# Designs tried in a protein design chat: VHH binders against q9yez8. Part 21

Target 1, 342 residues: q9yez8
Amino acid sequence: MVEARGGLDPRRLFKAYYSLSPPVEEPRDIAYREFAFQLFDGDVYVRHIGFDSMEELLSYMAREAPKNAYYSVARYSLPTARSMEEKGWLGSELMFDIDVDSLEGCGEVLGDSCLSRGYKQAVRLVEALYRDFGVPSTLYFTGNRGFHVLADCGWCRRLGREERREIARYFTLEGLRLELIIPRPGRRGVRPAPPSPDDPGLRGWIARAALERGVDLSAVHEAIEDLLDDVRVAIDVKVTQDISRLARIVGSLNGKAGLLVARLGLEGFHPGDWLSPFRGEVEFRASARLEESRILGRTVSLEPGRVYSMPAHIAVLLQLKGYGAVAGGEVVVRAAAGWRPL
Below, E stands for the ipSAE of ESMFold2; O stands for the ipSAE of OpenDDE; V2 stands for 0.75 times the mean of E and O plus 0.25 times the DockQ between their complexes.

## First folded at step 7 (VHH)

Design S37 (framework vhh_8cml_1)
Fold by ESMFold2-Fast, scan of step 7:
Structure S37 (fold): chain B 342 residues (1-342), chain A 124 residues (1-124)
Amino acid sequence: as target 1 above (342 residues)
Amino acid sequence: EVQLVESGGGLVQPGGSLRLSCAASGFTFSRYAMGWFRQAPGQEREFVALISWSGDYTYYSDSAKGRFTISRDNAKNTVYLQMNSLKPEDTGVYFCAAKRGYLLYTSPSEYDYWGQGTQVTVSS
């Protein structure tokens, strides 16, 4: 027996993907962006890297096959310098990070339902940025358990830390003075005007949430805690306020799940094999229990010590998350020419 | 010296069948995945089908799935492509290719060894 069945090496899988002209999206103004990578060797982070062209970026990724790949939301006149002062900051896109694991009942629990909940919050964020701030934005799946929303506008890129923090707090509702937006009824013998779906800002969002729940607009105060939960966006304020933050390169792999960073539309998100460049059927030896879960459109449950036949992209994800290891079979790596994420 | 020699090509009517063979020598055949690729005039070389070193796993292009069957005989160092329900669009030079290891590729650039090809023509 020569090439006996062996475990999958994630480094080899990532190298195979990056060597096949992967569908990586070119960051706008690439020559002004700082790049950073987490490498498989010792989990080393390398920063202060710059590229003059997409060809240089792709060549680097094919050679290094990084575990994770990032670019700065900031533009710099000298992105390879080590200090912010020497980099010559030219402004930063607005960045919002929605961590699915922060949602109630979703803390590191595998499952498509939690991803769907995060996606709905991300769509609401995109809509609210446009409606309330007049800012177009783009939505991305991070390739594991989160979503990024990026917005690039003239006034946006010039904002400092404090102004970005204020925008983030608008969406988390931190410091909300609800009584100024939805006054309590019956005070002073008069009923305040109820909110309308057409009202600007938070007032309109609360009215729309009330209608979705079947709550009378004149009685929103009776369900206000649930309505605020419906309109709140679970973003990481520290990410949004950081002008030097890194976003993931679209079309690169996320080292925690082996899934692609993917641009998403607003019409729906259905996790599935399209999020992975890996195909094939493999044998997976489980080392940990997994309760029945819907993962990338498949129902999966695991008992320690058992061997399962499963699609390669599911097995890669489960191995990277510590549920076991691929024990046999073959993985097909899809060439970029025939593969495109939605 | 490594050699892959294709045979079984020819002229066939639409709806007909052909069986291609690829005889391998000069390497440990049982350690290699085998693939079939084709190239039409003026087109790039495209993936058709592959089979793992053990024969336990097969993968097909969308155009080949349901019509073509890849198989191998490790005792005879030979891989086969049974082509049924042939269409004019299947016309091209068919190449046999070998790739070492457990990673299977649909990209021609990843294959280690190549045959010279056999012509398949589906007409009238």
Scores: ipSAE 0.013, ipTM 0.550, lowest interface PAE 8.4, mean pLDDT 87

Design S38 (framework vhh_8cml_1)
Fold by ESMFold2-Fast, scan of step 7:
Structure S38 (fold): chain B 342 residues (1-342), chain A 124 residues (1-124)
Amino acid sequence: as target 1 above (342 residues)
Amino acid sequence: EVQLVESGGGLVQPGGSLRLSCAASGFTFSRYAMGWFRQAPGQEREFVAFISWSGDYTDYSDSAKGRFTISRDNAKNTVYLQMNSLKPEDTGVYFCAAKRGYLLYTSPSEYDYWGQGTQVTVSS
């Protein structure tokens, strides 16, 4: 038996992971970043932490085994200073946050289908940032139910709150005046040119969405509501406008799901065991009903009071989300030199 | 079947020009970003130039900037690399490559499809 009856201790799981040389990615310009952690003890947030090297960061995480781990998108001259004025702001990366739970029909839905919808919006955002602003960006899974897109360029770092808010509103389509982008066909013998996939801005994105749906470019008006929904990105404007915002450390665990913060490519996202450092087969005692759901590439359904055999990484996720507790079995934890039993 | 076929390589003197072409088939070319990479004898593949799927955004290695121009014609499923003021250091096999999206476009490992390469030799 790996753990006492009544469930796995998340503190112990996270401690095991962080103690075994985890594949944590080094934040760029680490010495200029503020770090923050939510700890299991007292559920407190510790802020104004700095590190001179990756070795110091890894040592800290191994000792503290945080529930959540963050670094600032801002660079500061003195990241450990307690006040923003004393920190000496040097600029902030653009940060976009896509919360899957904000998507229509996904608020209470546990499953891969809503993650796939969020991923599609995140890919659109990356492509639109490069096309419309000339800015390369990186896409991340937050380890629970969200995606971050981070962009770093010289002029991007110097933008203020208002400029960042306007960029965010561009992607949410707040304040859109559609007639300026897609003029309505009006007069006999005079037809507005249909949008082209090579057109700049929203016009080009609408054309590309139309092509994806098989909609004739001359008939985009007939599908315009669906096309705008395809182009719109459900980002949190308040996150993007905040120059002091914290991003999650890549390779750290998310305390709500026990999954890794992961860098993603743009060709697909297939949730699965690769998002977790935990393996094994365990007994899970359900305390809540779960309708049939696709979770991390597996089909799961739960009835209260029943015991199920399932992969450890799914059991950890379900326990953290309140569906029950691990009642037996063995958990193996990823290490730099392979896999280790708890 | 996906194919990328490069052409336009050859022998040229220092200071000369070459125009490389890459003809694509077997995939929806207009939805793919395109890159040019080169490989000198005994070296790894290095980034030369990038163009987004629309053609609106381009990027170049420091050595190519100001001398090379990447362009594309989506109606002809072709990407081009105009190389001016060629130097002996530009000698190598030039590859075109296709990828979805714009993440890490300077990294060869991020590309989905590759041509067989065309030799460019700058000498004399």
Scores: ipSAE 0.000, ipTM 0.151, lowest interface PAE 18.4, mean pLDDT 84

Design S39 (framework vhh_8cml_1; at its last look DockQ between E and O 0.69; V2 from the best seeds 0.00; counts 0 for: pae E 2.3 > 2)
Fold by ESMFold2, look of step 10:
Structure S39 (fold): chain B 342 residues (1-342), chain A 124 residues (1-124)
Amino acid sequence: as target 1 above (342 residues)
Amino acid sequence: EVQLVESGGGLVQPGGSLRLSCAASGFTFSRYAMGWFRQAPGQEREFVAVISWSGDYTDYSDSAKGRFTISRDNAKNTVYLQMNSLKPEDTGVYFCAAKRGYLLYTSPSEYDYWGQGTQVTVSS
């Protein structure tokens, strides 16, 4: 009973996805998690929701068609309670957030190259968590312009804010005094030992980065800025410190781009249509200029007022980003038994 | 083009307090670590305090710890040094300095830009 105003309605797109047996991954220990959703109606944010089963979660998402869907990194004895004290905190995973728009030179750039840079940092974080802390972790794409790494282990779960901040600083390197890690030769002629690829921690990472660049290990200080840039991970420390942080539900859609929250491997990240439940060839009417960019593996440029034929998954992304609207064509949506028209 | 302008110096009795300010222009302040150094006549510049580009991490010389507090306001492009419990040995010209990046350095030779200094005199 909603009157059409033209173009694709984002809520209709999300409703179709969530109604068609979406491949949403069940959060571990679902009954211990607080759920939160951002809804399309009034952009309302709803918290303190709990589910006893995956069926309840999926039913809620099909009914509400949320713009964004989250669950807590914390486990609580009473996740629906309104206050943290009443929730009964049982522990939290470590969560790391890489927002590619915060990387140097990536702010307003809409394109795959910044995603590649963020992915490379996220992989390094996963590798360092395992190598340096003995902690396995999972990497996922946030469905827009970011990556999350979640790590869970016995000693991790009960860390407080300051311990989590200390872990985050290990990766960002902010506030590090380099001379304590890689001392420079003094005027007295004292020559500190060079770093070795077998050294623990940051020294080892610097040495390995130097070897990859062909830099002499005894001369790392001459390339140190490049080596540190190879090693550091630009995570948001406040996210990692926050024991009550929300993670995205894997397989849900991100409301900013219409892309899936996806679990990733470490071998590579090549954005493409596999990140979208939407298919079809559509006409897209541009309302804003986009200089030539690689968007989800395709070269795209836009001039205001022009109409372009393009794949639906790109058109949906561009519409949600405010570059125009779908003006014609057919969109089909992923379902467990194939694809369904809108 | 680049300017660092210190202010807030003056004459104070032992045990007193001063708050130094350093107004920065001509560079992206939030991409720089900021430091305070001091110099007595005939002496080398010595490290006093440093603060990371976000303001979240600080370090101090042994003589400044517990008495001085460095802070910054990235919206105002300004770094501050609150100096409490001042002693005659704190007398000197105080310089602010800027170093691009996320690391902290205590050597004056690492810093990219320098102010002209503000005199602090603690006498009795």
Scores: ipSAE 0.419, ipTM 0.784, lowest interface PAE 2.3, mean pLDDT 89
Fold by OpenDDE, look of step 8:
Parts: sequence; C-alpha cells; structure tokens
Structure S39 (fold): chain B 342 residues (1-342), chain A 124 residues (1-124)
Amino acid sequence: as target 1 above (342 residues)
Amino acid sequence: EVQLVESGGGLVQPGGSLRLSCAASGFTFSRYAMGWFRQAPGQEREFVAVISWSGDYTDYSDSAKGRFTISRDNAKNTVYLQMNSLKPEDTGVYFCAAKRGYLLYTSPSEYDYWGQGTQVTVSS
C-alpha cells in the first residue's frame, strides 16, 4: 500500500510493484540479451546490462524500480559490451512497433478507441506474418500507446537491416507498384483475373478488404485507395529494420502511463483495470483540461483545479500523462496474477 | 485549393544540369507520392520519376536512371528533380503530379493532381 498523502511518487508505486515479484516474462535466452533500464532518478538510461537468470533480473528490478525496462531483440555473445562489434551479434527477432500516434485522429490521450484501432492493425500484422510468411509471432501491449509484435524464427533472426526493411515495406505498402499486385488489362484486351481472397500475399488481403467493404472484386481499382488503407499496417519501419532494437520487458510497467506491458491474444482487446497493478479509490487534482474521453473503459473528463474521486489505475495514468496528481487516498499495488486480456 | 507549382526549368546546354522544384499546397503533402512527368512536343506525357510519401523509395524511367534524382522535403511541401547530364531528348514540359497513397505509380492516369508544368529545353 502506498499512501498518497501529500502526493504520489511514481517511483514508490513502481517500487511497490516490482517488490512483489511480479509475473515478468523471461526473455528467451536471457543470458544472451542486453537489458536496458530507464530510472526515475534523473531519467537516467542504463544500458548494456546482462543477467544470467530471471532471478537476477527480478532482483535488479525490485531494487532499482525502473521507470522503463527493456531487453534486446538481439542475441549477443557478450551482451554487456558497449559496441556492436564487441557484443557479437548472433541474430535478432523480427520486431514490429505499432504506435497509435500514427493513426489519424489519435492524439496524446490514451483513448480506448485509438488503442482498439492499433490493436486491430496489430492483429492484422500477426495474421499476415503467419499467412504470408509462415511466421508465428507474439503480440504485446506496450503499456502506453503502442503494440509490439515479435517474430522469432530461424531465418528471421538472420535478416539484415535491408531485408527487415523490405518486410516492413510489405506491411506499409510504401513504394510498391500496384500494377505488380493487380495487373491492368494488357494490349490485347486480356483482362487479368480479379484478386481473390484466396490469393497469396497482398492480392489476397486486398480482395478480403474489398469483400469486407462490399466492393466488387472486379472493381477493386476504383476503390483501391480505400482498400489499401485497410490493408496497410502502420508500423514504424525504423524499429523493424533495427537489429539492435530494444523491446519492453513483458510484465514491466510503462513509465509513461503506468500500465503493464502485456501479452495479448487475438480474440480482442478491451482496455481496463487489468492493465494496471494499481487499485483503490483516490482523489485526483486535475491541473489540465481533458475533454471527455474513454480511458481504460471509463469516461473521463477533467477541469483544471478540480478534485475528482477516481480509481487508482486511471488516476496514476492521468498523473503520469501530466493531467494532474493524486492528492489523497491509498493505492493498493497488486501483482498481476489474474490479468485477462478481455 | 490544390496547387502544384513547378519551377526551375529553362534552357540548358547538353551535358548541363537543372533542378526542378514543385511546391504543393491544398492537400496533405505527406500522404501523397509525388511524381515527375514530361511531355515533348507531339508526344505523350511520359513518366520520369516518382517518390514515395516518406521519400524512402524512388523509381525512375529508364531514360532518367543514373542522371535524375527525385527528392522531397515534406516540411516544405516540395518535391525536387535534379537533372544531370541533360540531353536534347530531355527537352519538354515537365509536370509535377501527386498521387494519394503509399504506392508508386508510373502511369499518368493514376495521379490525382497536376501542375501546369515547366519548360525544359536542352539545346546547343
């Protein structure tokens, strides 16, 4: 329990959480991963940390209570080395980052609608990776405004920057030629067959998008831009192409929102209190205006100077987002033993 | 109102260089691929170069490859065409065009907006 009398220090909250031995997911081949942490103290970024066991990692997190916690998608022979050359790169998982900030109409507020949209794209990505590339992947909520998709396969690990970029391009559609995907009628008037939902690759996705929109498959060209909007996944290409990218530790807290990095299924995503370890009712003093928004399943609006009674998981989020501060009450911190993605 | 305004054209000797600019307004520039086309007298408008919305991907006609470079500055809503080693056959009116989306297109019919063009004349 963390008392909020006189204010709530986020570090104390995080400390409380990490002291409970939370269900943090062990990165595969942990001894070969680089770990990085952003600490509350001066926002210091600590890199090139290595752990031989999950116990060591958890101990470190309990002690340091990081604002943000990361591990490398890369495996290294010497992960604690400072240079890439010294680290000895052994391969990297294929990582995709979807940030809802890239979605139209999504501002800084962590709204459920934007998260939902991001999730849908992430699911699309996961499905496409499997269907089109034969690669299984795992989907994570980043604990703030994004989703990570990680694919760990033999050939994936060996991909260089350019190859990863090309894979990313498959999803962003940038720079592709439509005529190569959906050919136009030739000189002799022969019309290529329209795309089919059973077609491989982007043709299939375009066809499926067409069907979903009620667009005739023979008329996909007339609606192609709209269809492509449905097919496109707004991934950060820079993340995907970076073989040395850091991913958030699953089960850790995101310092920007105070929410959990959580593994998600494909059955749906319903933001709620399960994304936060913080419980209780608190008093929240708003310092900024927040238009009516749905946040973690609750309608929230704020006026500066007003004090609100609200659940701790929302209050902490709002505080971390700069909308005010918890002014009173008690926050109960729980380990995520019963989290459900629905 | 959507506007594409080309500039930088002129008379140049064979082997010379020109840099064309196209200033865009009236639409979300960063959502559009930008292309350059040209039309010689008595000929059809032909593809020269195209650049994706981010600028990360480009494509060129065979004639332009190795000589021309397309680039863009999304902060300035401007697309450029650097033309080096110009030849008499490069003479024509050069048009800037915009196509919504993330894909690259080489057919003029695919483009949504067009500029008025700028004359490029390569002559000794």
Scores: ipSAE 0.307, ipTM 0.674, lowest interface PAE 1.1, mean pLDDT 91
Fold by ESMFold2-Fast, scan of step 7:
Structure S39 (fold): chain B 342 residues (1-342), chain A 124 residues (1-124)
Amino acid sequence: as target 1 above (342 residues)
Amino acid sequence: EVQLVESGGGLVQPGGSLRLSCAASGFTFSRYAMGWFRQAPGQEREFVAVISWSGDYTDYSDSAKGRFTISRDNAKNTVYLQMNSLKPEDTGVYFCAAKRGYLLYTSPSEYDYWGQGTQVTVSS
């Protein structure tokens, strides 16, 4: 255990965390993955890094204490090569980025309600990948304002950019011609069957959303925009399309919020202090206004020039987002097995 | 206040070309699918072309496929319809329409906002 005290340099906090040899999830087929890090020194991105073992990765992170830590969703025969042509692409996991910032009312500051909304979309995506594509996937909190879903299957590793783009659009519903999926009742003397929760694809998802809202399946058109919003997943299509995209290392810190990248289950997500290695009560000097916001179970509002007493994990987040700086107090830095849900 | 203003209509001979423009204001243009519809003399309003809010998807009526191209510029809040190989049957008032969301609709009744229309006449 290491204790960091007085005036917070994020570099020192991250160094204290990584010096504890915190639990980090081993990327599958580690020797075939490209690693990349954003370092505090010069704020530089270091790319084309490879490790033959988990021990090498952990040693690197303990020494460098990176601001952000990534590994490629792609597997390469030579991950340390500088050009994509020389890397020898062996396939990429499907990667989906749930963009919480795209949700109505969600801004730059991490809010609990926005995280809960993003989590529900990520769970729906995991369920849809399994139900519609037969593909199991893993859900991750990115340590700031989003969720990643990664799916690894033999056929999906080989998909190109355009095929990945079309899978992404299946979930965003962009370009959907609704009349082909849910025909209008009473058209030309026909009586179309209403959607059933057992129907494949989008029809089934709309029917299940309708049942959850208490909407009669025969009247689905009366609530269709709300039902489609319930079904839609707010993913970044460009991320899914990119076969060379980087995922975050589970157990590493996100440099934008100071929160852990965490593997999540499907039964619930409750934002709280467990997402941070930083503990203690500190003095925070606000330099920017923050409208009342709920962050990691705490209601916070800030006025410039005021000094507030608050938990260290919230103060670190607010400092990293530019709302002020820690002015006093002590921060206890901890690493504990089980901080990332399994 | 929502406003859609069409321009670029006129008189052309068969085989000619026209480019229609629709300037949008008063709503978040990048969150709306944009459609072009036309109404011929004595007929109901019919679908011509639609483009998704991102510009990534388009759809066309059978009569427009291969001859017309719909495009948009989200920085300029404008949607366009390039019409080539015009026929007398293309004569009508052309309307720009906006539909909130990512879905593509071909029915006029689905659209939220409408322009006043611009006349296209293909004759002699």
Scores: ipSAE 0.056, ipTM 0.559, lowest interface PAE 6.2, mean pLDDT 87
ESMFold2, look of step 8: ipSAE 0.354; ipTM 0.750
ESMFold2 (binder alone), look of step 8: mean pLDDT 88; pTM 0.890
ESMFold2 (binder alone), look of step 10: mean pLDDT 88; pTM 0.890
OpenDDE, look of step 10: ipSAE 0.095; ipTM 0.554

Design S4 (framework vhh_8cml_1)
Fold by ESMFold2-Fast, scan of step 7:
Structure S4 (fold): chain B 342 residues (1-342), chain A 124 residues (1-124)
Amino acid sequence: as target 1 above (342 residues)
Amino acid sequence: EVQLVESGGGLVQPGGSLRLSCAASGFTFSRYAMGWFRQAPGQEREFVALISWSGDYTDYSDSAKGRFTISRDNAKNTVYLQMNSLKPEDTGVYFCAAKRGYLLYTEPSEYDYWGQGTQVTVSS
């Protein structure tokens, strides 16, 4: 006797979620935003889409159940135009992208520890934008392995590529002359004042990092390389300098992990079932080895050919990442399951 | 439209002094860090000195420290390099360069705008 087994169809899971009219965050000035979607049919990207209201956007998502859903950080006078010249650019929010896979030791690691490290980088960026640039920003989990930080201020919208690149480079610290911020004592025959945590800009950042590591402020110059590793943010500069970039729609699903794009607070981030609309206990047939890992608050290890009982939200993630397929059980889909105020 | 024009170069004997000037136009000078670079015959461009947009921060190559002074006048859109105790090794074409923003770089590839250069020759 041979039992036919298949995986969950991600299209049907996403359709079930969107059919429940889940909470989706309204992009500000929606009528001036370009929307783009990656559809399950043919894996095609559909671009140059516009909506006059949230009702139109929600109706579209309920009908299409997209694999991924995006809106432009730019505002355009004609968002549906095919060319950038015809769109009539009105300004763009500052966008920062933190890819967990770019963090040291995280490229080949599936686990919560790397997500927590990315979250700390994103929180640091939000705080630095406000302190050093006077710019309030919002932090988002991308629903897979990344974080977005978006900032919308009057002068920020009008910044060009070079200004955005300089802001990004401030946080990555590429090519920086550190000795001008933290001068070596006795360089000019006079001992410079040590940095203070109250100092503006990067100098204050480095002083706070030093205090957190237990480094004497007068000895900061001796530990500068380690302190810079605590201060810099792993930002994709190409994303930040690009005025035409797309952000993910908050409350939509990410097609790579089946997790919600979620707005986050600064008080903490604990990956768990709240990031998924999928619930239930299922049988998962592993087709690949997974070394013991903490995933969405659960310890998981997989050997090829074995069948495991596990929560549906973990099984869906593992299936989408190629570790196997759901072989049995029931999945419950809830609109509010992964959407929680922080 | 953007122009950086160096002047003040020339022939000087070892131990002599020269003051280089770089006149900027076509951009908001007070929002740019300024650098001086030189290129000796047969060599690549090398860093000499830099000054922040505000003028509060300056830095120098090891060979320039104690001998050269960089300064700027934002009202005149001009950056200066005062060179004292000149040596034959200081011979080269001196370039003024501008970098937008608050980050300070010693790599030539990071700079946005460049002047045409002015020749400095230190010889007997």
Scores: ipSAE 0.000, ipTM 0.132, lowest interface PAE 19.5, mean pLDDT 83

Design S40 (framework vhh_8cml_1)
Fold by ESMFold2-Fast, scan of step 7:
Structure S40 (fold): chain B 342 residues (1-342), chain A 124 residues (1-124)
Amino acid sequence: as target 1 above (342 residues)
Amino acid sequence: EVQLVESGGGLVQPGGSLRLSCAASGFTFSRYAMGWFRQAPGQEREFVALISWSGDYTDYSDSAKGRFTISRDNAKNTVYLQMNSLKPEDTGVYFCAAKRGYLLYTSPEEYDYWGQGTQVTVSS
């Protein structure tokens, strides 16, 4: 057996993590959920998996050490059936997906500033769901470059694809008839009442955005495009309308970055080592250029061919993103990181 | 031997409360959904409440919603029905029932095992 020592094998790191029985949040109604995993061997997706208990789920993850781990936002009578018709749909949570890569200037660029912008969008969505729809929701970091907002209410579970799409479009402001919300002053001096921060729905959102920008509420119509950009939420409408969509298991690792799927509060999001189970200092050999960037609370810049000393969680992320490979050092794996109970 | 034994029934005044218990033995309780059904004199058995085998999903009849709470303790092989704000119309024999697997049913015909019932009387 010839052992290549030129880089970290992410499969071994994930196996080490799951073998420690890490804290994983129990999906509600676990027996009615379809589970799916992307495995390291052949990058195959295995779907239509069911578990009777958390013990069975944790045992599976410890044995298989998946690259990615998911559960359905839908509840099914028979989650192991291969077709939607046979599964017996019992309803689905509302799911919203905020992809940082969809934000202007954030494409392939690594950086905490883009994660912070996505977090601000997600907090706004949670607040708006509660204020405008009376629906409590939970905010999650996906372990890479995105946020999920999940809402589980009785009436929400029974909504069809079209109703879910309309809710999503409410937050993206697609199809907005602005004249119905912020009418322009009429001819002959008819002056509509300006929006108030206490107004329901979009009028209140626009008024609050105006106040934050120092815009006079009576002049909202003059700054309307900038204000709309402040209140839009960058969600993927296709995800929200899909009643069979998969959410990530909280406490599992995301195969694209090696970071934890984590439950978040609304008080702030400060990316850092707490999002990773990997610790230690390692040598990283860069194979690609990275302009100075703030990544998980650390300043990083890379030139091809150079070797850098850096924290293991940064090195694992950079290797998974294709910037190089770990060339030396030791990675310590810990179970207690990321998500926390209330 | 499979047994379901209900207890906690009795006579209460309108507006009162009762907590029914159903002790299960002879099968793997944690793999069965549990339901509560009731039968008034001269009437068919009607659905009251159900709970999934994990305890994470519950459903109630329209008459029970907001007043009754079903729960279970898989370590004790017991299912419970907390009944509040009882009305004379709630009078009947209350049965617990077990259905193997994670499929949920409100139809009595689908259940595998039944208790003998416990009498609940709501009257002045």
Scores: ipSAE 0.000, ipTM 0.120, lowest interface PAE 23.8, mean pLDDT 83

Design S41 (framework vhh_8cml_1)
Fold by ESMFold2-Fast, scan of step 7:
Structure S41 (fold): chain B 342 residues (1-342), chain A 124 residues (1-124)
Amino acid sequence: as target 1 above (342 residues)
Amino acid sequence: EVQLVESGGGLVQPGGSLRLSCAASGFTFSRYAMGWFRQAPGQEREFVALISWSGDYTDYSDSAKGRFTISRDNAKNTVYLQMNSLKPEDTGVYFCAAKRGYLLYTSPYEYDYWGQGTQVTVSS
């Protein structure tokens, strides 16, 4: 329980959460991973940290209560070394970052609809990695406004920057010549066969997207821009090509929203209180206007200067986003409902 | 609200150079191909140059090849047109245009968003 008086201290909330020994997913081969944390004190980033066991990691997080917590997708023979050369790179998982803010109409706008759009792209990426590359992958919510997809396979660990960039561009559709995949009808006096949903790669994805839109497969060229938008994955190519990138620790909190980094299934994503360890009803004093928005399954609108009674997990998110401060009440801190470790 | 704002036009002598800029706002710039078009006095709007959303692919009209260079800065939401060895025939209003997606078009009718234009005059 954390009592509010003149606003909630996020450091105190995070400390309360980590003191509960919450479920945190163990990174595979933990002793070979570099860890990094952003601390509340001075917003400093600490890097080049290593742990020999899960117990050491959990003890560190309970003691420091970090604002953000990360581990390297790379494995290193000496993860605590300061230079890449000294670390002894042993390979990196494939990492894909889907930033909801990059989607059209989805700036830094609070709302569940943009999260659902990002989730749909992340699910398509997981399916495409398996179908086209034979690579199983895991989907994660980053605890704010994004999704990570991680794939750990023997051959892909050793891929270099350029090979990773090529894989990323396959999903962003950068550098592909569409005429080689979907030839225009009547080109060179021929009638090419329409794409089939069972075709490999982009051709099959376009066919499946067309069927979902009710577009005849023989007429895909008439809706091609919309079909490409349906198929395209809005990933950050710079993240995927970077062999030294950091992923968020599953079960840790994201300092921008106070929500959990959560492993997701492919059957659906419905934002709600299960993404937060914070419960209770609190009094929230708004200092900024918020147009009617669907946030974590709740409809919220704010007028400056007004005091609202609301669920603690909504109030914490709104305070971290700068819309006001908690003015009174108690926050009950517990493990998130519906979250399951491996 | 979507806006494309051109700048950098002006009066130059034949053989001179100009750099046009187009600042974009209100849409996800990195998802749009960008084009430059011009309209000379008494002529229809014609294609000058285009650049893909990534910046990896460019194309130019026959009159612009070897003299003009199109580039973009996705971090700054800006597209540029560097014009060298300017000729009187290059005189016109230059328009910045945005087209959603990967497909590249030289036809002005395919573009989604347009700027207001900037005047380029090449004369003694």
Scores: ipSAE 0.000, ipTM 0.084, lowest interface PAE 23.5, mean pLDDT 84

